# VHH binders against F-box protein At4g00755: the designs that were tried, part 11

Target 1, 377 residues: F-box protein At4g00755, of Arabidopsis thaliana (Mouse-ear cress) (q8lg03)
Amino acid sequence: MDFVNNLDTDTSLSILSCLDDPSDIVRASAVSRSWRQFVVKYSLSKNLCLKLFHQLSNVDHIIETSNDRNGESSEAGSSSLMDTRLLEKEHRAFALLARGCMSSPIESCIADAIRASSTDNYPVESILNTLEKRDRIGRTPSYWSSTGQHKTTVPESLLYKLIGDLCLITEVSIHPFQAYFQRGHPIYSSHYVRFRLGHEKDNSPHYNNSQDKKGEPGKSSIESNYVWTYTSQEFSMAQENRLQSFQLPEPVLCIGGYLLVEFLGRVQTQEMDGQYYICVSHVKVEGRSLAKSFRVENVDDNGKFGLKVLSYNDPKKMEEMDAEAGQDMDAEAGQSQLRNLEQLLNLLHRHPLDVVDYVWPDESDDEYAESEDEAEP

## First folded at step 17 (VHH)

Design cc3 (from aa1 with Y32H)
Fold by ESMFold2 at other seeds, fold request of step 20:
Formats: C-alpha cells, structure tokens, sequence
Structure cc3 (fold): chain B 377 residues (1-377), chain A 119 residues (1-119)
C-alpha cells in the first residue's frame, strides 16, 4: 500500500533528532528528491552508522564494484571538484550497511576453526572438533581439549574465522564437553568465558610464527597476529552438559572477521593425572553477515581499511526472489532509500529502553523474546 | 595498579555469621567476574564462590552452597561474601580474586582476611 507520504513526515521528524536543524525535517515530507540531497549533503547515513558502531571510524575509503551502480567506480583525481561524488558514494555504502545490520537474517557465522592456545593429543582433540555439534561421531568422541595444568589460573583460547569480513555478532554459544567415558562423567568446563572480535594484522598468509615450533598451536602466535577491537565482559559458564548461549549486551560489528573465545578459570581435574583441563564439544556464533554486500580490504598499520561494496541489492529481497518464482524487484530507488533511512532511524533507537513509538508500514516492531542464557546486558 | 583489599574476617563460633568485603581498584571492575577463594590451614587455594560481571549469575562450591552468598556492587566497586551457618571446616584465609587472561590481565588476589571458626 501507498503510505509513504505520511511515513516520510514521521521519519523526517525522527531524523531531526540527529541534526542541529530541526525545521528541515518538517519540510522533508513535500519533496523526496530534496530530502535525499539533504541526507547525502549532511552525511546522515554515515554519521548514524558511526554512532552505532565505533569500529566504522576506521573506514578510510569506499570502493565500489563498477558493474553494480556504474558512475562512481573510481576515485576522483586531484583536479576533481566533485565532493558530491564522494558524499553520494559514502551515503550509498553506509545506508546499505545500516540496512544489512537491521535486516540480514540471523545465521551461524563461523567459517573455520583456526587455532587453540593448547591442544592435548594434537591433532585428535583439536579445535576443529568444536565445529561439530555432536559430542561423538559413532564411537569416536568429538571435542577440543586443552593441555593439562596443575594451576586453575592458566587460561585457554580458541580462535575462529567468521563467514565474512563484516558480521554483526549477537550471540556466542558453547557446549562444554562431558567425558562420558571417564568415571563420574566429569564436565571439563571453565568458570568464565570472554569473547574478542577483531582482525588479522597485515601479515603474510603464513603466520609470523617462524619463532615457534612448526605444527604446534602457539599462544604467542595468536597474541602477535591479531588486533581485537572488541572485548566482552566475563560471562559465567555453568558446569553443565548443554549448549550455553551468551548474548552480547549489544550487537557488535566485527570488521575483519575473527573471533577469539577465552576460557578463564579451570574447574575439573582428570583423575589419572590430577591436572585441570578445559574441553569443549561445540562452539556456535550467531549474527547477521554482511558478506554478500561488503568486503574489507587492506587493513593498514593504523587500522584503517577500505570498505568494498560488492552489491547494492537488498539481501532480504534477493533471498525472497531466489526462494520463490521470479518476481520483479522494487521499482523505485526513492522507496528503497526511504526504507534504508527508516532502518537507520530504528538503529538509532536500539538502546536499552527500546522507546520506539512508531508504526512501520512494511516491518513489524521487534518484539521477539530475549534469550534466557547467561548473557548479561 | 590493580588492588584488591579484603576485610571483615574474625573469630566466630560454629553456626555463626560473618560478612567479608573486598574493595577493588585499578581496573574496570564492571567488566570482570569476581571470585572468593580460600586457603585452609596447611592446604592450597580452594575456590569458594564466583559472580558474573553484572551480578546476574552466582556460583558456589558444593561445600558452601546454601550457606554463603556472594554479592557485588559495581557502583562502589565492592564484592561481599555473606557467610552463615559457619563450620569449623570454613576456617581459612579468604581472598577475593580475579582470573587472568593471555593479554596482560594477571591473576590478582588481595592480602586476605582470616576467618576462624572455633568453639
């Protein structure tokens, strides 16, 4: 249905809360083209994204695929006076990013298990087993095990690569392993778990661990090769044989595509050697991947990077088209751009209070129940 | 530098109650889980209780569950251990503690506070 005009007025008033010019929002309901020019000129989409995800301050430039939208595939030369080209490019990219953060489907975001800080019986009890949700395959147990320690204070960590360079992470789930084949069926959990999100340093594909011995997982390799832009609080982990979900207090945009899971405080000794172990049968990470729309290019020494736009197609609409018979895409760029702004404004209201008083014409309010896991706001 | 200062220990009869306090400084207290550990006479450290960063989850060793309560106040940067129904086996030096990681967070414990339960 055609409620765009009334929604534009309400949306315009909401946008003014982000600007120092309150009178302009009232006029936005009259002219869609001038409204778009206003949003582009004042970088409203970029500024909203930066307010919501501080990691985006490290975006140095936008790179567009020339086959998608044509006209702005290259940077202007030094003699160019086309500031509007830069502002339009930034607007398109950040509007798409905000839309993806609100509307991309929730999915499992781990692509690969990279390395553990230690591994007992390497490679049999390696981090790779944590990608399998079952704790046994036939008669073979499936879990990662740390090496043993006599002190409870020695931490452990598991490093994973995410499915894309740009993922909005909401939840990490961990299944501690219960050794069903040992007397007493002990559970080798830890007291606490903590998560870090970040990117690989500007290194060659071969890790700079030539100082470490070949073929062994190395604590120093993880510490020296990654930059963590987010570190969570320390969540309590139960000594229970179940998948335990840890909802992050706020969704976190991971740029560069790496997750570190840290285990703090050992709980359970093995009877045979009296040493403390940590064992995990499954790790799962959920979030919204922006990998179909974006890639991160060339992180430099200052942590700055290029944000490459792969496609401006709406992931929600493309998935709907793929699932059903061919339907026409939305016909007008103006309507698509308005929906992007609505999603950006809703992102502005993503705070603990959730004070949304608006009715969204094509999307319902987010009233889904919170997870009851040990995640803490 | 990180500091943890315990207080509130003393001599108490079996069945009695005592409240331990821990004042924390030198780190972002609300980002870390906190723990009470104890060292009985002539023995090593023994974990007693833990509390998540927000205080929403508390955990206890089997030997103290139902008798001890861990509480935190993030505004005051304090952790407490309310002990009731004390037994002679609870005699120990009690420490509040923060677990280390690989990136420079070290294991920290204070100087401890003595709890003695005896007739």
Amino acid sequence: as target 1 above (377 residues)
Amino acid sequence: QVQLVESGGGLVQPGGSLRLSCAASGFTFSNHAMNWVRQPPGKGLEWVSGISWSGGTTTYADSVEGRFTIIRDNDKKMVYLQMTSLKTEDTAVYYCARYPDHYGDEYYEGQGTQVTVSS
Scores: ipSAE 0.514, ipTM 0.844, lowest interface PAE 2.5, mean pLDDT 75
Fold by ESMFold2, look of step 18:
Structure cc3 (fold): chain B 377 residues (1-377), chain A 119 residues (1-119)
Amino acid sequence: as target 1 above (377 residues)
Amino acid sequence: QVQLVESGGGLVQPGGSLRLSCAASGFTFSNHAMNWVRQPPGKGLEWVSGISWSGGTTTYADSVEGRFTIIRDNDKKMVYLQMTSLKTEDTAVYYCARYPDHYGDEYYEGQGTQVTVSS
């Protein structure tokens, strides 16, 4: 409480905007009523989430269940009260999202294998085999195979459905297939892999085809039915028979629940036909699923959507979760977070020019204060 | 407009060294892996070396491993191929290349730079 009252608003916003851990803002809001009011008033939870996950800029509105909104009074007469209720609603949703990003367990996030851009010997060598860790079941090989190509530059892709509409993805792992039954035991890796995360387009049916039952459409079906809001950099693959893990540079929030794995560049020919193939025995995706807390609704043609919060039966329960987090927080961890915030504020007072990340939000000096006065009326 | 401009080729004796350079423009260079490919006389294109988007992983064809080094500078948008212990079999036109995908990244290569290794 007293930290906020000891600093002006712009300095407090600058300091809080530099927190890298979204849980620190949530914990700050639980420390005192003054800090919570400050966090809510200036939308700090929302702004941090938007800074970390630009895909959330497509959230058009927050949807709470009618049960979660039972405590609202729509009879309040001032626009200031309506503004406060909107800000509290946004705070509850984005604080919940920030908690989920920190507290949900790391798990395998693939629910289903949907489609490959090509498949040799369909359905025997289909994408479904990539869900199995083993490269054989009994005497039967288990892998996906592309069709053969004479050109090394022809790419391939594998499409998966994730376990929820909202998943924070951290790592994708690929196991290239070594053909233990061919002379020389070749490994059919690719030069590079790349990952895309996204959602189905509006008006697409749930799954544009059955999984291998309706056949294998080409790349045009993937392009026509999916929108990719994140595309990774291109990672090199090794020609090695092992699970190869590709950690994303930063965790990525997948909205809509689809992953595309792209293979760029062919390396290995099959001796019998001289054509290049890509073969994969296993694909694994790891991250934090927020499926228990959120759903995505009403995706429009521009990619805007409603973020439905599933945890709300009563708005006061969200406030109780904030209070319980503050009270149920490990006392040593909570004390450490408060000490870190206090230490940061003291560092700012002692070394104001040595901390490049601590500037006024408007980068103002006395000149900018006059401009801000004009803007506010 | 995507452009890849190679330079640094020339005539060298066996056992000699050359450094090839590739200047990239017209795309977000740091998002893409980059490659060197070559075309020996009378043969098709042959992949030589590749480097991941960050430069953290490099790969080489068996025929050049241990002799060639691929390097990138994302700030300058440059890819280099340091060639040492050159053999007559390394004679080729060398191209800097970017691989395609299904969504709009087409295959691009430059005009090439000639490397000739002869006594």
Scores: ipSAE 0.564, ipTM 0.865, lowest interface PAE 2.1, mean pLDDT 77
Fold by ESMFold2 at other seeds, fold request of step 20:
Structure cc3 (fold): chain B 377 residues (1-377), chain A 119 residues (1-119)
Amino acid sequence: as target 1 above (377 residues)
Amino acid sequence: QVQLVESGGGLVQPGGSLRLSCAASGFTFSNHAMNWVRQPPGKGLEWVSGISWSGGTTTYADSVEGRFTIIRDNDKKMVYLQMTSLKTEDTAVYYCARYPDHYGDEYYEGQGTQVTVSS
């Protein structure tokens, strides 16, 4: 049915504005040429995406890979022809974005651990360890530790790079570290966690090309180098040795690909020095990645940027094609192995030819005594 | 201009009950977790209880668990601490508090309200 041609604009817009699902706007654009032309003309896909994800307000223009190589010097034509081409391009890009946000699979979205606000015993207890699910690798504990503080009010943060420039984030999970080798087996969580999503500031090209070491604390202020377009509410952490999942109240589109995890309020002191620490064994971020479809380019001084479309393939079909190759089925295992190798190589680079033995500040003398007391006949 | 104003303290006998109130203003209250901390005579600050931004999760120090209940009302921008089975060691100045971050959210506490538990 082509009822859009039989109705006035306000009635048609009222009917189409009742579509709450972005994929329904895409379906509506496929019903007839008249319906599609209406959706394109009034930018319904773009406007719905902007309503759902206010971060998209900073998209200045759409870049298509094949057109961009040919179209920079194109002869200017009629103003109405250029408007039509712009609206079609925007429709294609935002319709693709809507499909990706609704149909791309949920996956782990962390690509790299960048830095912590502080790190005790650097580099052994660095943020890189939080990418590993296990709290030990062989005999070596695997966790990040803050430095000690006498005040409970000193916060800590962990900075991660996501797998692409556009990720729809739904959930962050954190596993606090229990020091199984210390008396009392203390858990060094925080009272609260908060999440920020955003992008790196557009500093000078030489600064952006710096090869700073991964996970090294204190080289530059996180506050001065990142822009956070989303800040979550403050979630309570339990003082429990388990992976704790924090569902965002609504999914959040991260543009630019950075996550900050903030830890607020210290809970547990170390008996040896009486100072408060925060320790984390694992951080996981889940969401829908649009990295195969989009990239962010041409960031200007006002924070506006181009949204480059890498491929118009259906995000669901792209994932199905990868699964037929078997790569998604093995991705977590392969990525864990790669992180273990990277951790080892990074440590060997910093301490060549030396065996790294980590000695805990507090040894667990009481654990030894407990086991011997149970030896009676 | 963050403000936290505590009230409801007083003198009570051991085993008694008391309810503290905290009125909050000057920030988006429903985005922040809130806490009660206390300072016993001649001692430093001690965390007592916390409540998540939504009120869905509450936490307590071991010394008060089962005796104290923290409650929030985001519409009224209020935090409460219902105290029961009070002990002499609960004697302290009680503060309502918000934890800081690296981006200019500072540690804030109110003026405090005195709770005295004695025979």
Scores: ipSAE 0.494, ipTM 0.839, lowest interface PAE 2.7, mean pLDDT 78

Design cc3 (from aa1 with Y32H)
Fold by ESMFold2 at other seeds, fold request of step 20:
Structure cc3 (fold): chain B 377 residues (1-377), chain A 119 residues (1-119)
Amino acid sequence: as target 1 above (377 residues)
Amino acid sequence: QVQLVESGGGLVQPGGSLRLSCAASGFTFSNHAMNWVRQPPGKGLEWVSGISWSGGTTTYADSVEGRFTIIRDNDKKMVYLQMTSLKTEDTAVYYCARYPDHYGDEYYEGQGTQVTVSS
């Protein structure tokens, strides 16, 4: 027995509609079958998700691995059963989405570095270097560099693919590069940084060599191939050699899996040519990836799409089961291994003897070298 | 259409003070960082000061730090530059500016306000 049976529908709906926390809707649906049926009937899970993440208004339909569309009956009696089955399907999907946004672990969400708006000394100073925490590997510096500009107003951008089609993004962190090998040890930061989240317009390879293409003023391959559904405020960057974290005012659900980092306002010239550069040693993105639970499919010309549910398992239990079985972790490890191989090939072209430091990195060697410098008079 | 209107310039003696104002319209003011830039006689544009979208972070060129203060009022859509201890090298046309919304669009600035520091 529950209070839903003891109250009229309008009062129960008013009470349940006051629930703003996804976990409260999940708990309410687990109290009894009457409560669950009420949550399903009035689409409370779907409506909560839409209230929290307006991007979900573009979800046109739910796709399950079960072939329920082929099993749908067209007979008149089945239309009432189809309404119930559709509401149940929506409830399951949006309840899972709400739970994933609450309970999936906060982790690094970058799957791949795709393209920069420009790259000096390509491929040596490419966007791939921003995936490495260290600003040097042996004798070899590790950073991305823009091309030089005499105008401070020319922006630069870095494009990343996120882990999965649905990621709840909370924080982006940027480490500006300090050119320790140049006189004065300049820091090539920018005045501001801005973030965009969105999806690809067309099927394109994850990697394109945009430095080989000449972009016209006012248009680039990045802008023409992507749709940005979220644009952040413009955060101030400090001219400081440290990882700088930019927490979004509210978590943002990225549908489509692309992040653009834009650098606004060049601040530092290079002594040799008098041109302004932007250089970054590391980019990190933190959030909750829903890649194990969902995929985006069937995007139409209006931007509507199908939300495919890959598994209804609890995201925490899937994490625990995958750790024990090593399944999806092996796929991600393989992707990380491929990324490391690309960096290794770049290092071999620059400094073959530094390969030992890259293949077998050792934090103690870096710490010992730092302590030796500190011990000198 | 983005519109930035500067005012408050004038003639002042060295060591004096002025307060510049910038009225903004035609865009979501609270999403954008705002900047003051200046053009000294016969020279190009020089960045002077910036303020984050919330007003929580202010930055200054070395030549003006400690003498100039940038302030914003998001309710009134205004940016101010309080200038003190003015020097003759501060003589310039001062512009209020922001970065564009789209890659390749032009940097937005107003018509400017003249500041002249002279005995």
Scores: ipSAE 0.419, ipTM 0.804, lowest interface PAE 3.2, mean pLDDT 78
Fold by ESMFold2, fold request of step 20:
Structure cc3 (fold): chain B 377 residues (1-377), chain A 119 residues (1-119)
Amino acid sequence: as target 1 above (377 residues)
Amino acid sequence: QVQLVESGGGLVQPGGSLRLSCAASGFTFSNHAMNWVRQPPGKGLEWVSGISWSGGTTTYADSVEGRFTIIRDNDKKMVYLQMTSLKTEDTAVYYCARYPDHYGDEYYEGQGTQVTVSS
């Protein structure tokens, strides 16, 4: 028996509103036609998404393409039929969003390195070096470096573009750089790290296309061109040469596809000049990308935007899409963007493709030490 | 307005113990890491200890590790520094501090509290 058909509307709504998992709403809609009609009629998928990610209240309208849902989108009718079409449209979009947030695989979510707040020896020690898990390329060190500072209180930041306009971010990982070529092998970490997620302003320059100079230092460009809708707590970073992982307290839906990593408090001076630096060899961001399903369009000054659905599945396949949680379709889109970025970086910096740490042995450091000897002992 | 008020300083003999307190207001305390810094006589500021937003991670300068303990209470908006095995070189004005960012959070420290370790 279908409990929705046998109960008062308020009782059924109370029962279904207790569901915390977005996939349970989708499963309830697949139990019977009556359950699906109830979920659609009372906007349960939309309302659950809004409870989980309040910034989705900034969705001003939903944009569908004729390829995905042209039959239901193209029909004209009465006001009652148009209301039904609008509710079905909302249900499809938010049900798809809920499934993506729960069932897409966890993957690396950085597409591009955009800019640092400062860069020593630009462009050699730029943010672009943080995209790879290694601290050297051949005999050349691979890291981003801030400029030097006399005070410990000057912050630094790194700006990244994510693989999609909607990404559910779970974890950021950072590897501080150990200057293996300096006396004492210092590690240029910071006391704390903090993360911001957000979007470009609608009238800002587009620094992530081929016409822009990526990696160029510019604090004012970051402050003026981006809106941050999430700011994390301040996590403690160790002065240790390892990848350090910072799990967000709860997963965060990033609308607009930008991440800022902030470094707070300098800890390590360089012996030669006595100034404090922050240096990073790698940044990694993990989450679930919705790039196959959605784009974010026209974020205005109030933060309102259009949610464009790129691909629906047939509505009768929604239960089957939950069963496909192990498929890595969002990871393929992210991996394609990473492959394109790696090829560009190799062209610009002459990186060998698929190079592993074992290709550059540590013997090159011995040559540098011997050549720097000023005396003949 | 951001306000940090340190207390609990005083005169202590070498080997003694002291507990410093810092009351915080004017910002979302539980989102910020907190620090103790000190200024020894005739010297500049020196970082002593830090504690993450949750209190789950603490860090210490080498000179105080094993002797000092930083603690926070997010409900009371307090940070503490428990000092033991005090040495004469620990003599300083102690401040609690919050690091700035690029977006309007300024570096802030309180008025400080004097710790004097002397026979």
Scores: ipSAE 0.527, ipTM 0.850, lowest interface PAE 2.4, mean pLDDT 77
Fold by ESMFold2 at other seeds, look of step 18:
Structure cc3 (fold): chain B 377 residues (1-377), chain A 119 residues (1-119)
Amino acid sequence: as target 1 above (377 residues)
Amino acid sequence: QVQLVESGGGLVQPGGSLRLSCAASGFTFSNHAMNWVRQPPGKGLEWVSGISWSGGTTTYADSVEGRFTIIRDNDKKMVYLQMTSLKTEDTAVYYCARYPDHYGDEYYEGQGTQVTVSS
């Protein structure tokens, strides 16, 4: 007898919709087929992902590779059968995404250094040097340098490509460079640092042949070629020769795979020319990469995109969801999931919650709801 | 749109104390770091102190370290500069300021408040 089958549908949905840990809702769906059917039918994996990562509201459709789409045919059967196949497709994709966001190892997520807003002595003091931990390689210094400025108010930026189109970013670390070979050993930091995450603008041939009056005149190509879906608060950066870590207030799902590091407010002049510089020896970005599982395709002008699933090779997940009743000798995993659900039910009885709000797929006008105010409605 | 209004300046003798206030409006105050800068008579602007978006990190110019304290209140959208052990060299117009970002936000400062330290 299954725990869920003792309850009516509305009560089971209320219990499942109050879970706030993605691993618990996914584990509950693996306990019995009736729980899996409820999770699929009511899109609980999709809705949980949307609650946690508002950027996913821009997913327009799911794309699967041909190797992982066995048995599915196009435009067949009744509307009820096609609806069921669509819901199962969405469940597979979003369950895989939720698992990746919770269980993929934390790793360095920078794949390439793309460009800086300025570079002194290019290419010797270029952004590429920031990928190296050491501030020197043998006798050669390793750092990026901005050009000099007489005013402290001129910002700088470093642009990076991340390891995959979907990365859950948690922390950015920056090591300002100390010029150990200059008199006084100055440290060329900035007052503040800020991070942006986003994607490259649509480069389809149809759009690339059109005139873009805002693109080339005025500000640099960094400003005209990228769309930033996340902009962090401004963190204070110390004028200290150490790796300085900046934890994001909440993990951020980067869709499209670009990071911009902005440096605000110049601090240190070079003695010889009296100009302010910003110099960085290392940039590190930490998070959970979903690159083995997903790719982003067809980003349009509104930021909508296709979520391409590269592989569903997760036999551990499928075995947990479709376990044979008579041959299930690993019952400890199933009992642990039931204990976790029971503990959550007891917690909810002690701390009753109001109606649980989910971000619904029809709320496209709200998908860019990043306020300039910190007030929480 | 963006408004920064300084107050609390005045005439004070050496060794005295003064508390400057800055009221902010027209932007998401709690996302931005805030600064005090000053312009001594006949000189350019110099940075005095800064405070991170949350208020968790404060920084000071060497000349004021240990004598000035920067404070922010994100609920009231206020920044303060508590000044103690004032010296004649602290005489300046004091401004509350935001640094511009790479995408062309303007450098914003108020109209300033005069601090005069004289014997």
Scores: ipSAE 0.583, ipTM 0.872, lowest interface PAE 2.1, mean pLDDT 77

Design cc3 (from aa1 with Y32H)
Fold by ESMFold2 at other seeds, look of step 17:
Structure cc3 (fold): chain B 377 residues (1-377), chain A 119 residues (1-119)
Amino acid sequence: as target 1 above (377 residues)
Amino acid sequence: QVQLVESGGGLVQPGGSLRLSCAASGFTFSNHAMNWVRQPPGKGLEWVSGISWSGGTTTYADSVEGRFTIIRDNDKKMVYLQMTSLKTEDTAVYYCARYPDHYGDEYYEGQGTQVTVSS
């Protein structure tokens, strides 16, 4: 049944505001041409996405690949027609984003290890060892180690690049390293861990001069080259030889594709030198990468960016087709993906669509609105 | 300005109990893990107990596990240390603290509160 044609605008908006499933607004746009035009006119899919992910307020403009919608995009028209084309472009992008957040595969989102704040015995004990879930290769240990410190207050950090510029992150997991070759088999965890998500600093079109873009004095190379738009709370780590999972309180949309893992408070000394170390055998991050659907373009100094749509294909179906080629999944990885999905669904249910602000210009012109139906000139 | 104010110390007989309090202000308390550290006479600082940002995870030094309990109240911005079965080696100045991160070098601790276990 087509509610838009049979009901006035206030009643249609009231019905939509009562939906329990956050994706129902997106599905409503597929019911009929009149219903789709209603959803587009009132920006319902965009406003839902903005309500769920505050970072999307920084989208300055949307860039579409010309192959996806070339036929009608260049026709000249009135200012009302140009506004409608903008609203349709926004609807397509944010509808795809909403589907991606619901249907993209939950998987490990780390693409590369970039650097650590310190590394003992470089390159043997480098951050690269944290990408694999093993603590040895044959009889050779496999882990990252900080340098030693006499003070417990010296923190450490590990920097990773994520798969794609746009990732919805739900969980980070860390496996502290147990030195099985040392007396007592000590575990070199930290007291706490914290996560930051952000983007690399880049030259922007509004560049003043090179002096204004220089790194700030007294900052590490990590701070001078990155902007962190999200910083988590401080989670406790156990001094236990196991993969420890840290669920973010809410899923976080990472714009720009970088993760910093910070280790706070040293616990364990090495017997031979009496210094404190932090050692990690594995880091894993789980979330939904939207890399096949979107790219982030031109992040400026205010955090504004262009959202480029690469493909309107359903990322879940394409990933499922690729996975049929013999990919095997660990039971623990499958359980983590289920947990992440449940967290996302709970978040979406806690932040339902608010449509009470969106009313047709005049409820007395329902006949007028139906006769227009945004026809092309 | 970050402030941590400890209270509740005093003189106690062995086997006795005390409850230390720490009032926090000047920062987003619910985002940070909190700790108790102590300085025994003639010794450096030693970590006693920690509690995660939410209060869901607590940790203890081996010497106090089973005898001390750390508690936080994010609404009141308070951290507590409930001490029981006190021993003479627990004599120290106790501080409420938080660890610095990579971008800040400040290790915040309060004025301290003296705990003396004797007699």
Scores: ipSAE 0.554, ipTM 0.862, lowest interface PAE 2.2, mean pLDDT 76

